# Ledger of designs, part 26: VHH binders against F-box/kelch-repeat protein At2g24250

Target 1, 374 residues: F-box/kelch-repeat protein At2g24250, of Arabidopsis thaliana (Mouse-ear cress) (q9zuh0)
Amino acid sequence: MAMKKKISTSSIMPDWSQLPEELLHIISTHLEDHYFDAVHARSVCRSWRSTFPFPSSLLRQSYSLPAFPLESKDLCCTLEKVPLFLFRVLTPPDAADASSEYFLGGLGQDKSNDHVELPSPLQCSVKVNVPGTEPILMNMLDCQIIPLGHKYRLMIGCNPEEYSAAFLPLNEQGGGGEFVALLDCTDLFLVLRSTEMRWIRLEKPSTASCKELFTFRGRFYATFFNGDTFVIDPSSLEATPLTPHIDSNFLVPSGNEELFLVKTDFLRCRVSRLDEEAAEWVEVSDLGDRVLFLGGHLGNFYCSAKELPHGCGLTGDSILFTVGSRNVTYPYKYGVHTNKRKAEDNINCWRSSRENRVLFRNRYDPVLSFRVER
Short names: E, the ipSAE of ESMFold2; O, the ipSAE of OpenDDE; V2, 0.75 times the mean of E and O plus 0.25 times the DockQ between their complexes.

## First folded at step 8 (VHH)

Design g35 (from a01 with A33T P100V S103T; framework vhh_6fv0_2)
Fold by ESMFold2-Fast, scan of step 8:
Structure g35 (fold): chain B 374 residues (1-374), chain A 126 residues (1-126)
Amino acid sequence: as target 1 above (374 residues)
Amino acid sequence: QVQLQESGGGLVQPGGSLRLSCAASGFTFSSYTMYWVRQAPEKGLEWVSTISGSGGSTYYKDSVKGRFTVSRDNAKNTLYLQMNSLKPEDAAQYYCARGVTYTLWTGRSTDAFDIRGQGTQVTVSS
């Protein structure tokens, strides 16, 4: 149930700090399905912070698994569901930039307390972990948070592994709690079924290294750096090649609704959607309200432009790239570029003419960060 | 029984044209994506072209784009490859294939295609 933010046409600003607790409780019950509104409400004052709990949907979920079979020591093994967000941060006015910076990352957790790290119960600030940079302290009043999806990662002991992971819940709404997890462990695949809770070693369907594992419409998808792509049935573990053959392309799932293929070259980008019934890719000339994020090592994501903050400078029909020469992140306006044959619509010209910033942990570990100038 | 039978190959001069055919039987042809693959002497199998079950989507290896055209006639259970402006490097045994399913239990297939006919030879005179 989405309660839309009602913009009062009134010039009267209410004093929220003086609201009775009974009214705060009523407001809290109406915001239970609107977690970002609840987070912003916590920034109003002390009484609101005590009344509105920090949304559990923003916290990292963890699944206890059997000891990892490729580990020499019998260490605890967990699969973490890491929710990923796009955070809008306003640039300081003294920087002479009338722009907004965006960071792709997750929310951190204080492992000593098993809670989201809040620097002070009176500050309404959250410590945000941006991959490749030092953690950023964000004030929730000044932060716009956009959910992009999630990534699964394997934790062995206290360290994340660089294995690609996909998690498929079965009959979750039926209360069974059954699932299948699939991992790419470089030399082989591993599967874990909730009915057995035992790691099973499997062969890989391709000789190349796995690029991405994800789920779409109840199946696993595996892409490989040589262009091989497979659809894997979670019950039979039969892998079927996905046609057409995909080379140096990106697959972007939009929840369970659509699967997009993004093909890039030095002149332009082309996007197609999968028609599963016809077993074919249908080219699209326009992405509508969609924004596609090609997030490099963080995976490929989608969001609706309707979820973007008003006036953020990003609109639908856009693609954000984090990969390519010079490690530059840029917004690519798809419908305009596919319909125009101008030098300025060329991907190389767009990359050279747009001002974007990439943050690094080191020179070869880029993180999505971009500035949209208004 | 699934059967694929290629035909239409032959000897042609550089710049010439050939039309290959593949007659399919033993399965619902219109339900399967079909492929053309080739193998030159001393080389491995190479994907050439893909066509969707309906024929609405076609894809090509970069080196043959603009010269080759894949098509299908689902009423006749036949797949075609029209080859124009043939080059010496196009000389190969050409095979048609349908989509393949692999099992992760017993091992990976190193071949992208498991169902192919005996092929048809294309020779380009130098």
Scores: ipSAE 0.207, ipTM 0.516, lowest interface PAE 2.8, mean pLDDT 66

Design g36 (framework vhh_6fv0_2)
Fold by ESMFold2-Fast, scan of step 8:
Formats: structure tokens, sequence, C-alpha cells
Structure g36 (fold): chain B 374 residues (1-374), chain A 124 residues (1-124)
């Protein structure tokens, strides 16, 4: 054996506990939208824990609204800002990147606890309750957790009623200016304008159940389970059928830049973009750096692969979706024709093999209950 | 803001012809099906013709088939109605409309009539 005694300054790790509080405060102001990063920072030492507050976003921010007009007695009405996450689950051996599984969902607040706090500054693990299995510990340092934005959800009193809502800011200076909110109440729509702060009852443009409400380029979009799709003007509240006409498919807004139409069947996906000038859906051969998320009840989102954490197993030109069942989400590489012809790679096969795993917050299926515990 | 401006009406004798125009602005004209509707004195609104967003499909009220032709120029944001063999019963105020649209306020389909229309009078 060689006798080796080597001391190198390059082997000395930075002492993060000695950062000035002023610098930690500046860092904390930039982490308010990155609350898992704030939780990681709180685990470094007591000085960091006191500097980085436990994220309020984990506790679901809520906003008071006028009393709900469909109730015979005035019930408190709140709009919850519900953050959505992509969870990458690593299964041992964790060195095998090809076996990564993904879940779409949010974290629930345990109603018995109004506040969640880690019991010690060194603990970065959250106990997750999964129905039918032993509770698992998710180590937040090892998990890839990606915020995908948020959805607004209406809560009425203490009743577990959940309603889909779309929120549209009207002014460019978005610091809490004027807005219009549109709500699906199953049999009717409700609108709330910031200028009036009064719920107004509206008719629905389709007899079918509303599938999704979202905003794109200053308009509301409403999709229905029969395939009806309407563009709604926020001022006039006139609904026009989406032109060109679409079948029962998924619409995915890519910011304010593009609207994508994703058609799915058991063997393939086809993606088209809206060409508003030509009034035409133009099929695209690739998605570039885009990753599309088809969450059904949770809504549809996109992100840039460049914004994803290194080593997360996702690249651009990918779709993560749950097709017609409660299966684990896998990246579908758009345009890869050979994979859909292999039994183990086609949509039908990965759906059936993973049917026992459920995305959190599927309204129409049994819900996987994630609770943040000590 | 959506604007629709009709023109080309006038007084004609039975069997005469007129060409109506509708200048559209404030929306992506080529993305919408367009409609011609008319209203005679003491009568309700009556649908006359429809043209698809591309101009590839046209539809007509039975009483005007073979006499009226709807067309559009998407480059000029203009809708047209060529009316031939005009009859006294064709006398009405003519409007162009986007859609129809569905009003969430009333729960009814309505023609999105924005302009003042153009008057067609047919002398007996």
Amino acid sequence: as target 1 above (374 residues)
Amino acid sequence: QVQLQESGGGLVQPGGSLRLSCAASGFTFSSYAMYWVRQAPEKGLEWVSTISYSGGSTYYKDSVKGRFTVSRDNAKNTLYLQMNSLKPEDAAQYYCARGPTYSLWTGRDAFDIRGQGTQVTVSS
C-alpha cells in the first residue's frame, strides 16, 4: 500500500454557515418562488433556518372573495393558489437514470395542522402517505421537484366543494391590478370582476361538463368533454366556437406565444400549433426545447427543458401525460416512430403496467393523498 | 374593438341586382365564419347566408338559393353579397355578422351585429 498523506486547500469545503446575515437575506428574497430550495437552505444550520422563513406557498396562499351567491346562506368564499409540481421518483438503484418515473401533483396541507414545520434544522425529509402502502420518506435533497406554475381553486366554507377557475389580469403592471375571474359551477358559469367585486351568474355555452378553463392571449378558453371549445371575451362575455374546429383533444398554451393541440390515441400523439393568420392547425414535427405536460383535471402546461434541473431525465421534444387512466407519467419522445411499435414502449403497455399508481389530485379517480408530515 | 360596416344597398326594380359589402376591422377576419342577416319592417331578423372562414363552404336560405352569392376577400377584410333577380320580399335592412356568438348573459345564440346595416328597397 502506498503511504499517502496529502493536505490540499482544494479539499476544504466552503463554510456556508459563516455567510453574513445580510447576504442570506438577499438570497432569501430571490428564493420566495423556489420554496423547496428555501427548505433545503433551512436545513444547513440554525442561522440559515432563522433567515429563510418556511415557505407560505407550501401552505397554499388564499384570497378572500365575496360570499358564494348560489348558497341560501352566505358562506365564506376563498380562492386558493394551488402550486403544481413535477416529482421525479428515483428507485434503487438510483444510478439507473433510464428507470425514472414522474408524478404530477401538488402537496396537500393536513387540515389538522395549519402550519408545517420540520422538527429539526437538519431534516430535509417529508413523510408521504400513499394509500395501500407503508409511508415513504421523500428526501428533498435527493428528489427532483419542479414547480410548473399554479392553478386557482375555489373553496366554499368548510365544505370540500372544489370548482375550477381561470384568472385573467387586465393591466400590464400586474401588481394586483384589475382582473376578471371565471368559474365553472357545473350547471352554470360565474364571473367576478375586480371593478365590481360581485359574483354574476352566467349561462354555459355547452350542455356537456366543462373539462378545463384557462387563459391565453387575454381571452378565456373553455373546453368540454364532448369536444366543444369556446373562446370567451372577458369584457362582453360572448363565447365563440374555437376556429378552426377541433375534436376532443388537449389544448396546451405555451405562454402567450403559441397554442398547441395534442391529439392522443393508444399508439400515437400528433401535435399541431394554431396559425391564427391562416386560421389553420399546422402539425409540427418537433417541439424543440419544449416539454408539454398534459395533466387533464390539473390543467395543461409547458416548460423549457433548459429550466429543468440537470440530471432530471427530461429533454426537449417530450410530452408527459396520463392517457385515460391513473398511471405513472413517463416522457413520450415526440416524433420517435420506432418506440410506438415496440410492445414495452407503446402507450397501451406502459399504461397497463403502471395502472396501480395514481397522479395526485385526479378529481374523477381515487386520489393519492400526499400530506406533508414531520 | 370589433367593427362591421355594411354598404351597397339602394333602390332597385324587381329583377334587378345589387352587391353588398361589409368592411371588417378589430378582429382576425380570416378566422371567423361570416353571416348575412336581414330585417324587414315589422319583422324579426332573418338569416340569409353563411360563408366559412376560408370561403370553401357557403350556405343559403332556401328562398335566395340560386339568386344570391356570398363571397369574401380575406386580404381586404371584406365580405360580399351579390344579389340577383331581386324580389319585393327581399326588401330589408341587411347586416353582416360575425359568428353567431353565444352570450353567457342571456344563454342564447345571437348574431354579432355591430354595424348600422345597408338598406335594400325593391319597387314593385
Scores: ipSAE 0.245, ipTM 0.515, lowest interface PAE 2.3, mean pLDDT 65

Design g38 (from a01 with L104I R108K T110V A112Y I115Y; framework vhh_6fv0_2)
Fold by ESMFold2-Fast, scan of step 8:
Structure g38 (fold): chain B 374 residues (1-374), chain A 126 residues (1-126)
Amino acid sequence: as target 1 above (374 residues)
Amino acid sequence: QVQLQESGGGLVQPGGSLRLSCAASGFTFSSYAMYWVRQAPEKGLEWVSTISGSGGSTYYKDSVKGRFTVSRDNAKNTLYLQMNSLKPEDAAQYYCARGPTYSIWTGKSVDYFDYRGQGTQVTVSS
């Protein structure tokens, strides 16, 4: 693999391929909860790849699509399912500055390879570029990795596009796996049904710009910056206003059972849960063990705090968001015991007081990072 | 420039203990995983232990697990290997090594097969 050739026998580098398979199995049991490190291990050599199983949450599925109708070159397209993660850098307990850093990202893709495999867990230093400073080095073995979900990305002739996409499987059994995909192409929606494999141009149900596309309980949901929200049937393509009405908000699906509405302003955050039987939004006083991730253009996700190690900085009743600034991510504690909002507890003060960094090589593979002081 | 300097080796009786140290300079020590590897006479390099940048995660070769403990002091840029219950088969030249870097932006490793020190000799007499 090496970039540099061995010059002298006295400068011999460690030979990772000489690690016994039994030892690799032992290491893999310690890396099972560290998805990034498991992927690193698989990239060392073929024997490591066979020893360390590929994490199912990192499988990048791709769907072949017909030529994109908005391009004059008649280029073939694919829709990629891209996994998203929250990474946290661990800080020693007696450090002079006990700040924790989080960053949101996906795994990078080399244009010469479709693999999401990364260098071995022994290749552990990650350079993150920070505007105005020298690059920050992070050790991947010190990162806690939280799988958040996935984002669908359109590839046109091997070039990624930044259109928002939602994907809905219709019949997971039955050979080909039927699906419907919905794209926000800014000026219009595009729909693709796998049974027809042809693009359908669909008028947007709102005059405002589309904010988010997602799926919940077998339907598409589209939210708009003016507060309009529509539920779209994947078969009929009928767009129905969401009942009860919402003003301007984040919708967060929590599995297949719950849909949360997060309202934020410059002073406070309110969370409501949809009561489908009563057809009303019911404000909740706490989130229990839930952590909500409001990733802006990357999507909204849910995680259970019970799946996180104690002391990781994330507990139930937490919201991480980039609201109001796509390049700022920070935790917000939600709960009735903080109904007395101190200046330091309001969202505007948190936006101004927390250090954060959002760095892009391009718009398609962003890495978000931030430092949080206690 | 990266520099790694091992020390603390010597002659010990079977069942004895030694503490190896590795002084690091020329890089941000706390950002790198560090490794202990060893080479016995007429044998290849063997991985012994790995420690994460913070020291929160440690990994060991099966034959040394429970006997060896790796640790680090990031304020002093120093890596340690505490070796207890030493056996004749532990006799070797011990090296510390730095992990390679990875760029998350490009999805590519850089600095494959990073630096190692000059080593410190451990001899177990019996």
Scores: ipSAE 0.000, ipTM 0.326, lowest interface PAE 13.1, mean pLDDT 65

Design g39 (framework vhh_7sr4_2; at its last look DockQ between E and O 0.14; V2 from the best seeds 0.00; counts 0 for: pae E 16.2 > 2, placed apart)
Fold by ESMFold2-Fast, scan of step 8:
Structure g39 (fold): chain B 374 residues (1-374), chain A 125 residues (1-125)
Amino acid sequence: as target 1 above (374 residues)
Amino acid sequence: EVKLVESGGGLVQPGGSLRLSCAASGFTFSSYAMGWYRQTPGKQRDLVADIYSGGSTKYGDSVKGRFTISRDNTKNTVYLQMNSLKPEDTAVYYCARGPTYSLWTGRSTDAFDIWGQGTQVTVSS
C-alpha cells in the first residue's frame, strides 16, 4: 500500500484519526525515511502521536567522553552528532520569490528526561514580534526543510558550549570503534584517541582564531581567519601548509571525493577544485549540480541539487553564505555573478534591502522566540 | 625513514634545458610542501622554488620565468623544469621536504629539511 504521501499531510484528512492501530503501525514504518512527514503525522491526534515515534534521525546522538579537565574540577563531557537543516520561510503569493529567507540550524526533540531541543520550525505555530505592529502568529508547517548533513558539538557540564570538533573514524568496518577527535578550544587544540580515551593538550599551528576544522580523505584540515590553512596528519599530528596565506578563503569538502577552494571578495567568488594527482587547484566556471554551503563556525557543506526537493527554490551552481550570529543564510548564484563586482552582490546590502526578516533565537530553550527585522 | 633521490642533472650548453626529478619515500608525500635548493661553490644555499601540498608555487627572483616546479602525488615525485639555463645556474641541486609544525611540541621548522644527495647541474660551453 502506497499511503505514505497522503498520510504525511496531517491537517488535511480528519477521517484518518480513526484508522486502526495495525494500519498506523505499518504506515509509521514507511514514514521512517521521511522524518518531517513523521513529525507532522504526530500532530494529527493523540493516537497518531503514540503510534508514530519521534524520528531517531532527528534526535541528537550523544556519546560519553572522558571528563573535560578544568582548572577547578572535571566536568562531564559528551559529543553530540547534530543534524543540520536549511529552513526556507515561504513568502505570501503576492510577494516576490526573492523575498524568501533561509535559516541554517540543528534540530532535535526536547523530551522529558533528556536534553535534546526542538527548534520552532517544527512547531505548528509561533508568535512573531513585528516592530510597529501587533505580534503575528506564523505557521511553521509552511517552512520547507532541507537536510544538509551533520555537525559534531561538544557539551561540557550543564552548559551547552559550542566548540569546533572534527571526528575521524579510523575503522568503520564491522562497527569500528577506533577514532581520533580533534577539538578547537580557542587558545589550544585538544586531541582524544579511542585507544587512550584521555584528553591531551596540543598547540595551535596559527596565532589566529580557527575558522573551520574538518576531515577529508583520512586527514584533518584547519583554516584560520588570517588565511592560514593546514593539513594535519592524524597519527603524527604534524601540520603542513596546504596553500599560501590567503585572505577571504574557504575550503569545502564533498565527502571524500572533491575538495573545493572558494575565494571571496564582497560575495564575488572564484571556485577551484583540488586535482590531487596533479597537485593543482583547477578553477571551475560552473558548479553544475553542486550547491556549496559556507557557514562560519558551522562548517562547510556540499550537496547535489538532485538530492533537493523539487520546487525548494534552490538549484545547482549555487553558493549559500551563513553570516554572523543570526543563522540567516543567503543564496549566491555562481554562474550568474561571476566576472562582475556589483553592490547588489554584497551580503550586507542584501540584508539591509529586505523588507521582512525572521530571526530565530538559536538557544537550548523549550520556548524559542522570534523577531522580525525591519 | 625519509629518503629523497634526485636525478636528471648533467652538462648543458647556455640556453639549454634540463628536467630534474626527486623521488620521495618514508613519509606521506602529499601532505608536505616540497622544494628545490641549490648550492653554488663559494656561496650560501639558495631557495630555487617551492610547491605547497595544494600546488601553489613560489620562485627565487633569479629563476622566475625560467624554471617551473611541479609535483605528482601519485608517484611521490617533485620536478623542476629548467629552461634558458645560464652559467650562473651551475650548482648542486637538492630536493627538500617542506616546513612542518608539530602540534605536540608547538615547534615549527622554518626551513626546508634537506634529505637528498643532490644532483650536479653544469652550464658551460
Scores: ipSAE 0.393, ipTM 0.588, lowest interface PAE 1.2, mean pLDDT 66
Fold by ESMFold2, look of step 9:
Order: C-alpha cells, then structure tokens, then sequence
Structure g39 (fold): chain B 374 residues (1-374), chain A 125 residues (1-125)
C-alpha cells in the first residue's frame, strides 16, 4: 500500500541544542579543566548555558588589604588577581597569512549595562577594549583564547596602581588560604602577611630601581636595572644576593619547576636553568613543552604546549620576545642555521626560526571580557 | 608633563660625526627602554637603535657598526653617537620612550608611546 513519495534529506549534522540533559552533564564533566571549551559550550543555547557554569578561574579575584600606608585618602585597598590570556581572532580558512596575530592581556566577565546589540545571535561575545581605541565586539566562536596564568595588581579605590606585586600563597597542614604579598613602591618594598594584615616597610637591597618581582619555590625574587638580583625569604624578609651573580637580560620562572636565565642580543640567545643544589647555571638546548614569552608589558611568562590548540601558530620548545617597539616576532629555536657563518659556536644558541610570524596587535594590554546574554 | 627633548642635530659633511642627546623628564627614566628612530619625508619612521633598561642594545641594519646608543640614568639622558655619516642618513631623528620590564601595570604607558619633537640631521649631497 503506497501513500506518498518517500523523499528524505540526509543531513547528519544534529541540532546540538537538543541534546538530552544526561549527555550535557557527561560533557560538562569533561570540560571542567578546559576553561574556554566550557565558555564555548555555553554559547550553544540556553540549555547548555544553564548546564555549564561560567568557569570561576576566568573571574578576577580580589583580596582585601589594610589601608595603604602611602595613600593620604582613606580608600579601599585590594590586591586583584588578573587572569592573563593570549587572544586570537581566527582567520578565514583560505587566508594566505603566514603570521599569527594575538592580543595579550587580562580577561574577565563583562558586567557593563550598555544597550548595544550583540554582534552575534549566540549568547557569548568577546569585548576587546584597548585603551585609546573604541571597544571591539566579536563572536566568541571566532576566537581562540590561550591561558597564560595570572598577575597581581594593587587597587586603591577603583583605580589600579602601577606598583608591581608578587603574591606567595602559604600552604600549611593542607588547609592553606594565607599569603604574603610583596609590593615594589618606588622607594621601598611593602610586605603584607595575611595572618597579620599589617604593612611592613622593607628597605630595598639595591640602590637601583627594581626591574621585576616574581616568586619561585616559596621565595621572592627581585631584579634591579643595575643587574643586582636578590632572593627574599617571606618569613624572615632577609634579602640575599642570588648566587652565582650574573648580568642577565631575563629571569623566567616556569612554575616552581625551573628558573631560566635567558641572555640575548635579540639576534641570538642562550638559555640556562638554575641548579640550586650545585649553585650554578646549567646551559640548556631544550625547553621541553614550554613556550616562553619574554619582555612584554606584562613581564615574562610561559605556557605549556599541551595547552595550545592545533593550528594556533605556536609550538613548544620556543621563545618569543615581546619587547621593543615592534609588535612582530618569530619563535626562537635552538640550533637554527644562518646563511652567513656555520661555525659550531654560532649554532649552539637560540635564533629566529622563521617558522611562524607572530604579531602582537596591541601596544597596551587589552581588557578582554565576555558578554553573557541572559 | 612627560617630555623628551632631542638636541645635537645639524648639517654635516659625509664621513662626519654627530652626537644626539635626548633629555627625559616626568617619569622614572631608569625603568624604561629608550629608542632612536628616524623619518625621511613621505616615509614611515624606521628604527635606528634601542637601548633597554638593562643595557642591551639593538640597531637597524643600515647603521650597525657606525652608530652607538648609550644612556646615562643619572642624567636621564639617552645618546646616539653617529659616525661615518652618509647622505642616506639625512632625516629627522626622534627619541622615544619604550617598554618597561615590570610584572604588571594596569596603565598602558609602557610601549613606545612618548615621542620627542625631533631633531634634523642633514648630511650634504
């Protein structure tokens, strides 16, 4: 018995908005450590958005501090933890562009109450706010966002301060929540222990201006423009010179695992790691999965190549310099030949690989924010 | 308030020398990289030399070996010693404030964002 012509379409692309809640829960457990996949999942529809919480690690976190001793106004004083990201707008698939273009900066949730139309029918957008330019709104699905960790900054009232800050969490008996903060305040260091909530004035151990502050293996490190480098114990506040002393271009912690010394004339560089037990710098020719980012306005940092998406234009075991007037760099690799000299000494270093051209589009850090439609 | 003032330009014969100075005020000079750039009419500014706060230097290919950049953090001054000058070195030379090596700033003032008014260098021919 025939009724109607059986005409069917064979589209296999399912409507992901119709996935059952049980499958959404399974997906959500697999995205817990993949922050931007979770944000992208929230853009599918209202059902996905309600199932996948906004990752708390992408929100700015603040620590209340006592009144700042160098401030004459009675203003709130906080230390803000700012997550950092490389942000890439995806290019069309037929682009002949050999370069990778990024914005580098902090990220947070956009809570503005403006009435502008979202640029996309999806619930999530990225707002790129480079100071001195009008904000740029774009569809989240057209973006790659590569996490880089975080930095700390001092806030007095609603204004960020230029003081560099280093933050050291203290773990005790597995129930930590205490910290020590060290601030570079032009003429002196200020130290705050969360257990006392009292500012401690600390004389700088060098007559030069402080260049960088960071932490490594439970201690503070301070570098100075004259080449001095000191290690500061968070408990005693005693500063000792880093030995062996070295005139370095960059000191770069890689978590608590390694401390790298990078010496460069920006044509070539040499990398050493600190062997604390032997008190020596050991030259290395391999960074493993690390990508180092050196000398930009946000300081020195790294990421693991395991956190890099395919096709992003960055690879492990490489160095990118973000210093100077140019926003363009090439990844440096070990053992890259030049066409001029082939002596062994010239190839026992890190040089531009010409592998992928990388362009950092901002002279200033952008404020990246997610716009979430309710 | 932040100000860069170049001096030392002028007219010179080919093969001659000049020394440019850039006096800086209104900021913590020792914390910033400093640079010299030059511009020929109708063209974009080209890098001549950079000097970073730690003393590392970088030179444009056309001036390497002939020009030397230096800084005096006590006098808040950057210098450009120009030797073996050629007619193609004729340009307006600008001093610029570059990036700082700091952990974080919420203020976007640490790129080559402050420029002087420029000083003319003319090499006859």
Amino acid sequence: as target 1 above (374 residues)
Amino acid sequence: EVKLVESGGGLVQPGGSLRLSCAASGFTFSSYAMGWYRQTPGKQRDLVADIYSGGSTKYGDSVKGRFTISRDNTKNTVYLQMNSLKPEDTAVYYCARGPTYSLWTGRSTDAFDIWGQGTQVTVSS
Scores: ipSAE 0.000, ipTM 0.195, lowest interface PAE 16.2, mean pLDDT 70
Fold by OpenDDE, look of step 9:
Structure g39 (fold): chain B 374 residues (1-374), chain A 125 residues (1-125)
Amino acid sequence: as target 1 above (374 residues)
Amino acid sequence: EVKLVESGGGLVQPGGSLRLSCAASGFTFSSYAMGWYRQTPGKQRDLVADIYSGGSTKYGDSVKGRFTISRDNTKNTVYLQMNSLKPEDTAVYYCARGPTYSLWTGRSTDAFDIWGQGTQVTVSS
């Protein structure tokens, strides 16, 4: 009876950290156009991190602007273009909480660690800046990274303070493109055109404080805390009202495709899209694959569910509202029946479902972290 | 730790005045809107007044002309001056941290997310 020694072919996963440097260099040259793969590669080990440069496309670009006149002082002004990402970090299997964490924000290089051996499992090349805390090193190995585009920040002063601003790039073709910047300066707007390189004063179209400035399809949009909403032409600087005095409204651009208006009384939501040709809001019952995030500290943003990791718990055609006082986010779906109020259930609205809560672990800028609870 | 602490509540006669204060700590006060809410037992919490970082104010209809909200960013304090008080103004008054501008996304939120413990205001003859 020949005891067949089950050669447990322990599939010895090759130690990739032992790859020859020459081979790593070859691989590195082929990843130049694949910056996410480079991030993954840098997360393998120290030798890989040293071989694979941090992608420049993930870094913030800064532009010097003319001095900003504030309080009788000319302050230095810097425009930053910041790439934004949604990324999922895998939790080690041995972790007590096996839930994956999602982060929305920027990715930054920690240069101090490029030549330092990091303790397992951290061999990351990316740090996350969380306000009020030290930068967090995250293991980016096998993480999912989703690009969300770019945001602009205006930094003013030697001790840089950020002001509310919107930036509209004009003719982005070729690194030196024209732009128009709109700044909120409490009592006034300031406008800077790249062709003039001078700050021009503009009266605010509302007496209320400005809530948000953003751009959509080549125009500025300004929302105010009193419910006023204006579209501002970047050339004429004329402001046109879009929605008269609607309380509890949210504007959410979906890239360059759609601008959504969400009206909510926290129990129900109505969603409209802007028809630019007709200059009208059109009510919608479907968001497609879009997930809207509203009410959080980070502000309003949108994600395509198709881009989200499989099994994350988020589905398209959803609105996630964060209730500030509870720090809990609830999903809204169209046409859902709420068990408690059978009689008045207008099925033709967005309603909150208590299913699939989203917990924001960090609600402070600039990095948002959240977990989907099933 | 983010904290809001109300003070200045008490008993006052009809027609009298009170000044509430809310001391804020643990966050950049000047970047946030602040608000006062009030609540009576069994009823919903209602907005009394709010003041945004830019100084814009909003008042509940019932308190317009009588109440004034103000803020001192140097002291991280929001105030509610209450004049011509009425018995119907009797409630627990809460200070809250309101909307802010997102430093990262360039967006703001509408949510009041931090609340004080409240201070009792009683208007009675």
Scores: ipSAE 0.000, ipTM 0.217, lowest interface PAE 15.6, mean pLDDT 75
ESMFold2 (binder alone), look of step 9: mean pLDDT 80; pTM 0.800

Design g40 (framework vhh_7qbe_3)
Fold by ESMFold2-Fast, scan of step 8:
Order: structure tokens, then C-alpha cells, then sequence
Structure g40 (fold): chain B 374 residues (1-374), chain A 123 residues (1-123)
């Protein structure tokens, strides 16, 4: 417990709808890191709904784009910002193999519903639609939401496309709404500048297939399965090779300050940080409070254990890997390995451990839909 | 049940060549080759994406081995050139993820394995 409920001990609250604005403000600041509690507060009455903003990390933004140049000219094209979360679900205590399970996904809505807000913590259960599986019944009182970041997806008409997308806002202070979007369309890249609102065809800087597109320090990064990596300027669109050359391992941006390289082999994992001035990858001995998430086709993410909700079950110095045909995620504890023959140092040893596995079943659509039962 | 069957192994002199073959289960799956030498755990050799457009090689075989596939024949190949005594191992074919852009080397990514074919390189 980090915080005491001082408000409930300082006064009697016979009617919460009559609460003064000053107390609502104090409650609002307490709920900023508690997504379900914030949504619940909004359901109490009209005064609370106007006082507590809907959490911005739960909102899906969309951008209208010009007609897609590789399809019919009359089809509407939209880029959706899909927030990504790690959902921790506790198995019932009476289950034979009680363990915490995690699901990686974005929040969305069924086409039959106008809007879906996350359920109040007072609601005992909701059905969760996971693509390719039977709907899962979740107890939302035992569900914890951990924000990871976001992924952009291309919508042509009402259908999501499997093209990788990266989005870069260009002016964070004045805004102006200016951005550049980069799409991997297999045979070529497509670029869209908000100032021009027309698709630009860009030759790929490598003949290999593109592995990852992401943004770091105001630039695009494109990695390829042959180990080629390029930094692309959003204004000039000039592609510059990232030096030194790396194998096809994992690149993880940690905010705007650090870029990590995660190398894995059948025995061990090694993490290095990029020193751009020296043009060197410097191996790190530990990750401190960092948790790195390697989400396969969903992209790579960082979160700080210090910024995570109390009791969420994730600790620093960890890497979460998504591997296999079922998108199974497993945690790996990073550290200085002193014995090369220890089974615990072998990344493959984590595959069979239930306590060290996170189940992710969404292969194509990162959107996870919540439905209230009643 | 789906089965992967390797073939083409045998005895070869150092500096020689061998071509290994394996059944391939559909064009949507990534495929890989792994090997296990005497007294060692299985190690990665090469992988190829479902489309065949992307390949990835272990540093020890880069420039000497070539992975390829023929999706019309449902066959995966490993062309091994300039063989060395340290290439002596049982070679395994493995099926990986269905992601169109995935190629990787973690054994955790592969869920179906063949029984292996033995390659012996003499000096």
C-alpha cells in the first residue's frame, strides 16, 4: 500500500454526488494511474463524469488518409492508433494450476456496439473476445491493466490491412497537426506527409523483407531480416545505414533517450545500448527498473517498473519474449550470468514454465474487445 | 498428423558439398534448419520465411550454406558448401511461425521437428 484513504477517514460521505469540486479534484489526481477506478468514477453521476476525464490511453484515435494507391481509388483509407496493454488475469484460487496469465492486446469495440468503456471495478465479470478462440470470461476485479504503448494499423474501408505502419508527429510544441506516416507494403514503402496528403512511393533501402518499423528521436527506423538497419529522416526521406551493422536481433527504444539491442542465442541473452557518438553498442550488465517487451509483429516496447501499478506482478530487469506459432509470451530475467552451464541461463528453459509464461493468442489483430454481460 | 522428414545426409570429405531436403507444410509457415553435434545442444543453422523472401543464417555458416524452399513441391532445402569437420552433426528440419515477415533463430519459435538426418564430415 503506497497511499492511505485520508478522504474516507476525514469525513462522512452519505451522498457521493454532493461531493465538493475540491475533493473531486483530489480523488481525480489519485485515480490517474488506476484506469478501472477512473472509468468507475465517471459512472457515479453527471458531476463526476464531467470532472474525471476518460483516460487518454484508452481512447483510439484515427486519421483520415487519401485513397490507398495499391487499391481502388474510391476506397476510404484510415490509420488507427491502437493502444496496447498487457492484461494480467488471475486464475481462480480453486483451480488445479492457479497462475497469473497475461494477454497482450488493444482495446476495441464490436461493430454491433457504438462504444465500449472498460467495465467498472464493481462489475464482477465481462466476456473478452480473443480472435481465434472461444470468448473468455474475466473477473475484472482481478484484472490489472499495464500500458505498453501503441501500434498503428491501416484500415481500407472497414478491413484492417497487414501492412506495418509507423507514425511520427513532427511538431510537439505548436502541434499544427503535422505528421509523417511510413508503411511497409512488402515490395515498397509508402510515405504520407500531412502537409501534402498524397501517397509517395519510396524504394526500400534493402532488398530483404522489412522486419520492424518504429520511431526514435524524431526519425524512422527500419530493420530488415538480413540484418540491415536504416534511419530515415522524416523530412528528406533520406535513408542512412545504422552503424555499426547488427544481426537480425531486437531493437527496443526506451523513451527518447536509449536504444537497446537484445541478442539471443540458444544459451544466453545479452543486451547492449547504442552510443551514437562513439558508434558503438555497449553491453549492459542489468536493466534496472526497465521491462522490455518483444511483441513480435506487434512491435517492441519499454515500460518502467516504477511507473507500473502496485501489485501488477512485473519486476524490473526483465524481458518479455513473444515466440512460436501461438504467440506465447515468456519472461526472461536479465542479469550477469556466472555459470555458462546453468539451465536457467538458457532462454529455451522458460518455454515450459507456467509461472514464466504469458499467453497471447491474437496473431493478426491487436484489438481485444470487452463486452459487459449484463 | 503432420510429419517433417529430412533426407540427403551422409559422409562427405572436408571441402565437399551436400544438399539436405525436408517436407514443407504450406507456404504460410517459416521453416528452419538446426543441428546437434556430438555432446552439444541443438543450435540454429538457418531460417526462411513462409514466402521465401527472407532468410537468416548463423554466423558460423554464413556464406557457405544456402537455405531455400519450393512451395509448389512443399520442399525445404539446405545447400551446404565448403564443409568443415565442425559441421558434423544431426541436422533437423523445423516448422516456425505463420507471420509473413518472421525469420528468427530461437528454438522456442519452432513447434514441429523432424527426426533428423546425419551429416559426417571427415578430414
Amino acid sequence: as target 1 above (374 residues)
Amino acid sequence: QLQLVESGGGLVQAGGSLRLSCTASGSSYAMGWFRQGPGKEREFVASISGSGGSTYYADSVKGRFTISRDNAKNTLYLQMNSLKSEDTAVYYCARGPTYSLWTGRSTDAFDIWGKGTRVTVSS
Scores: ipSAE 0.000, ipTM 0.118, lowest interface PAE 20.5, mean pLDDT 65

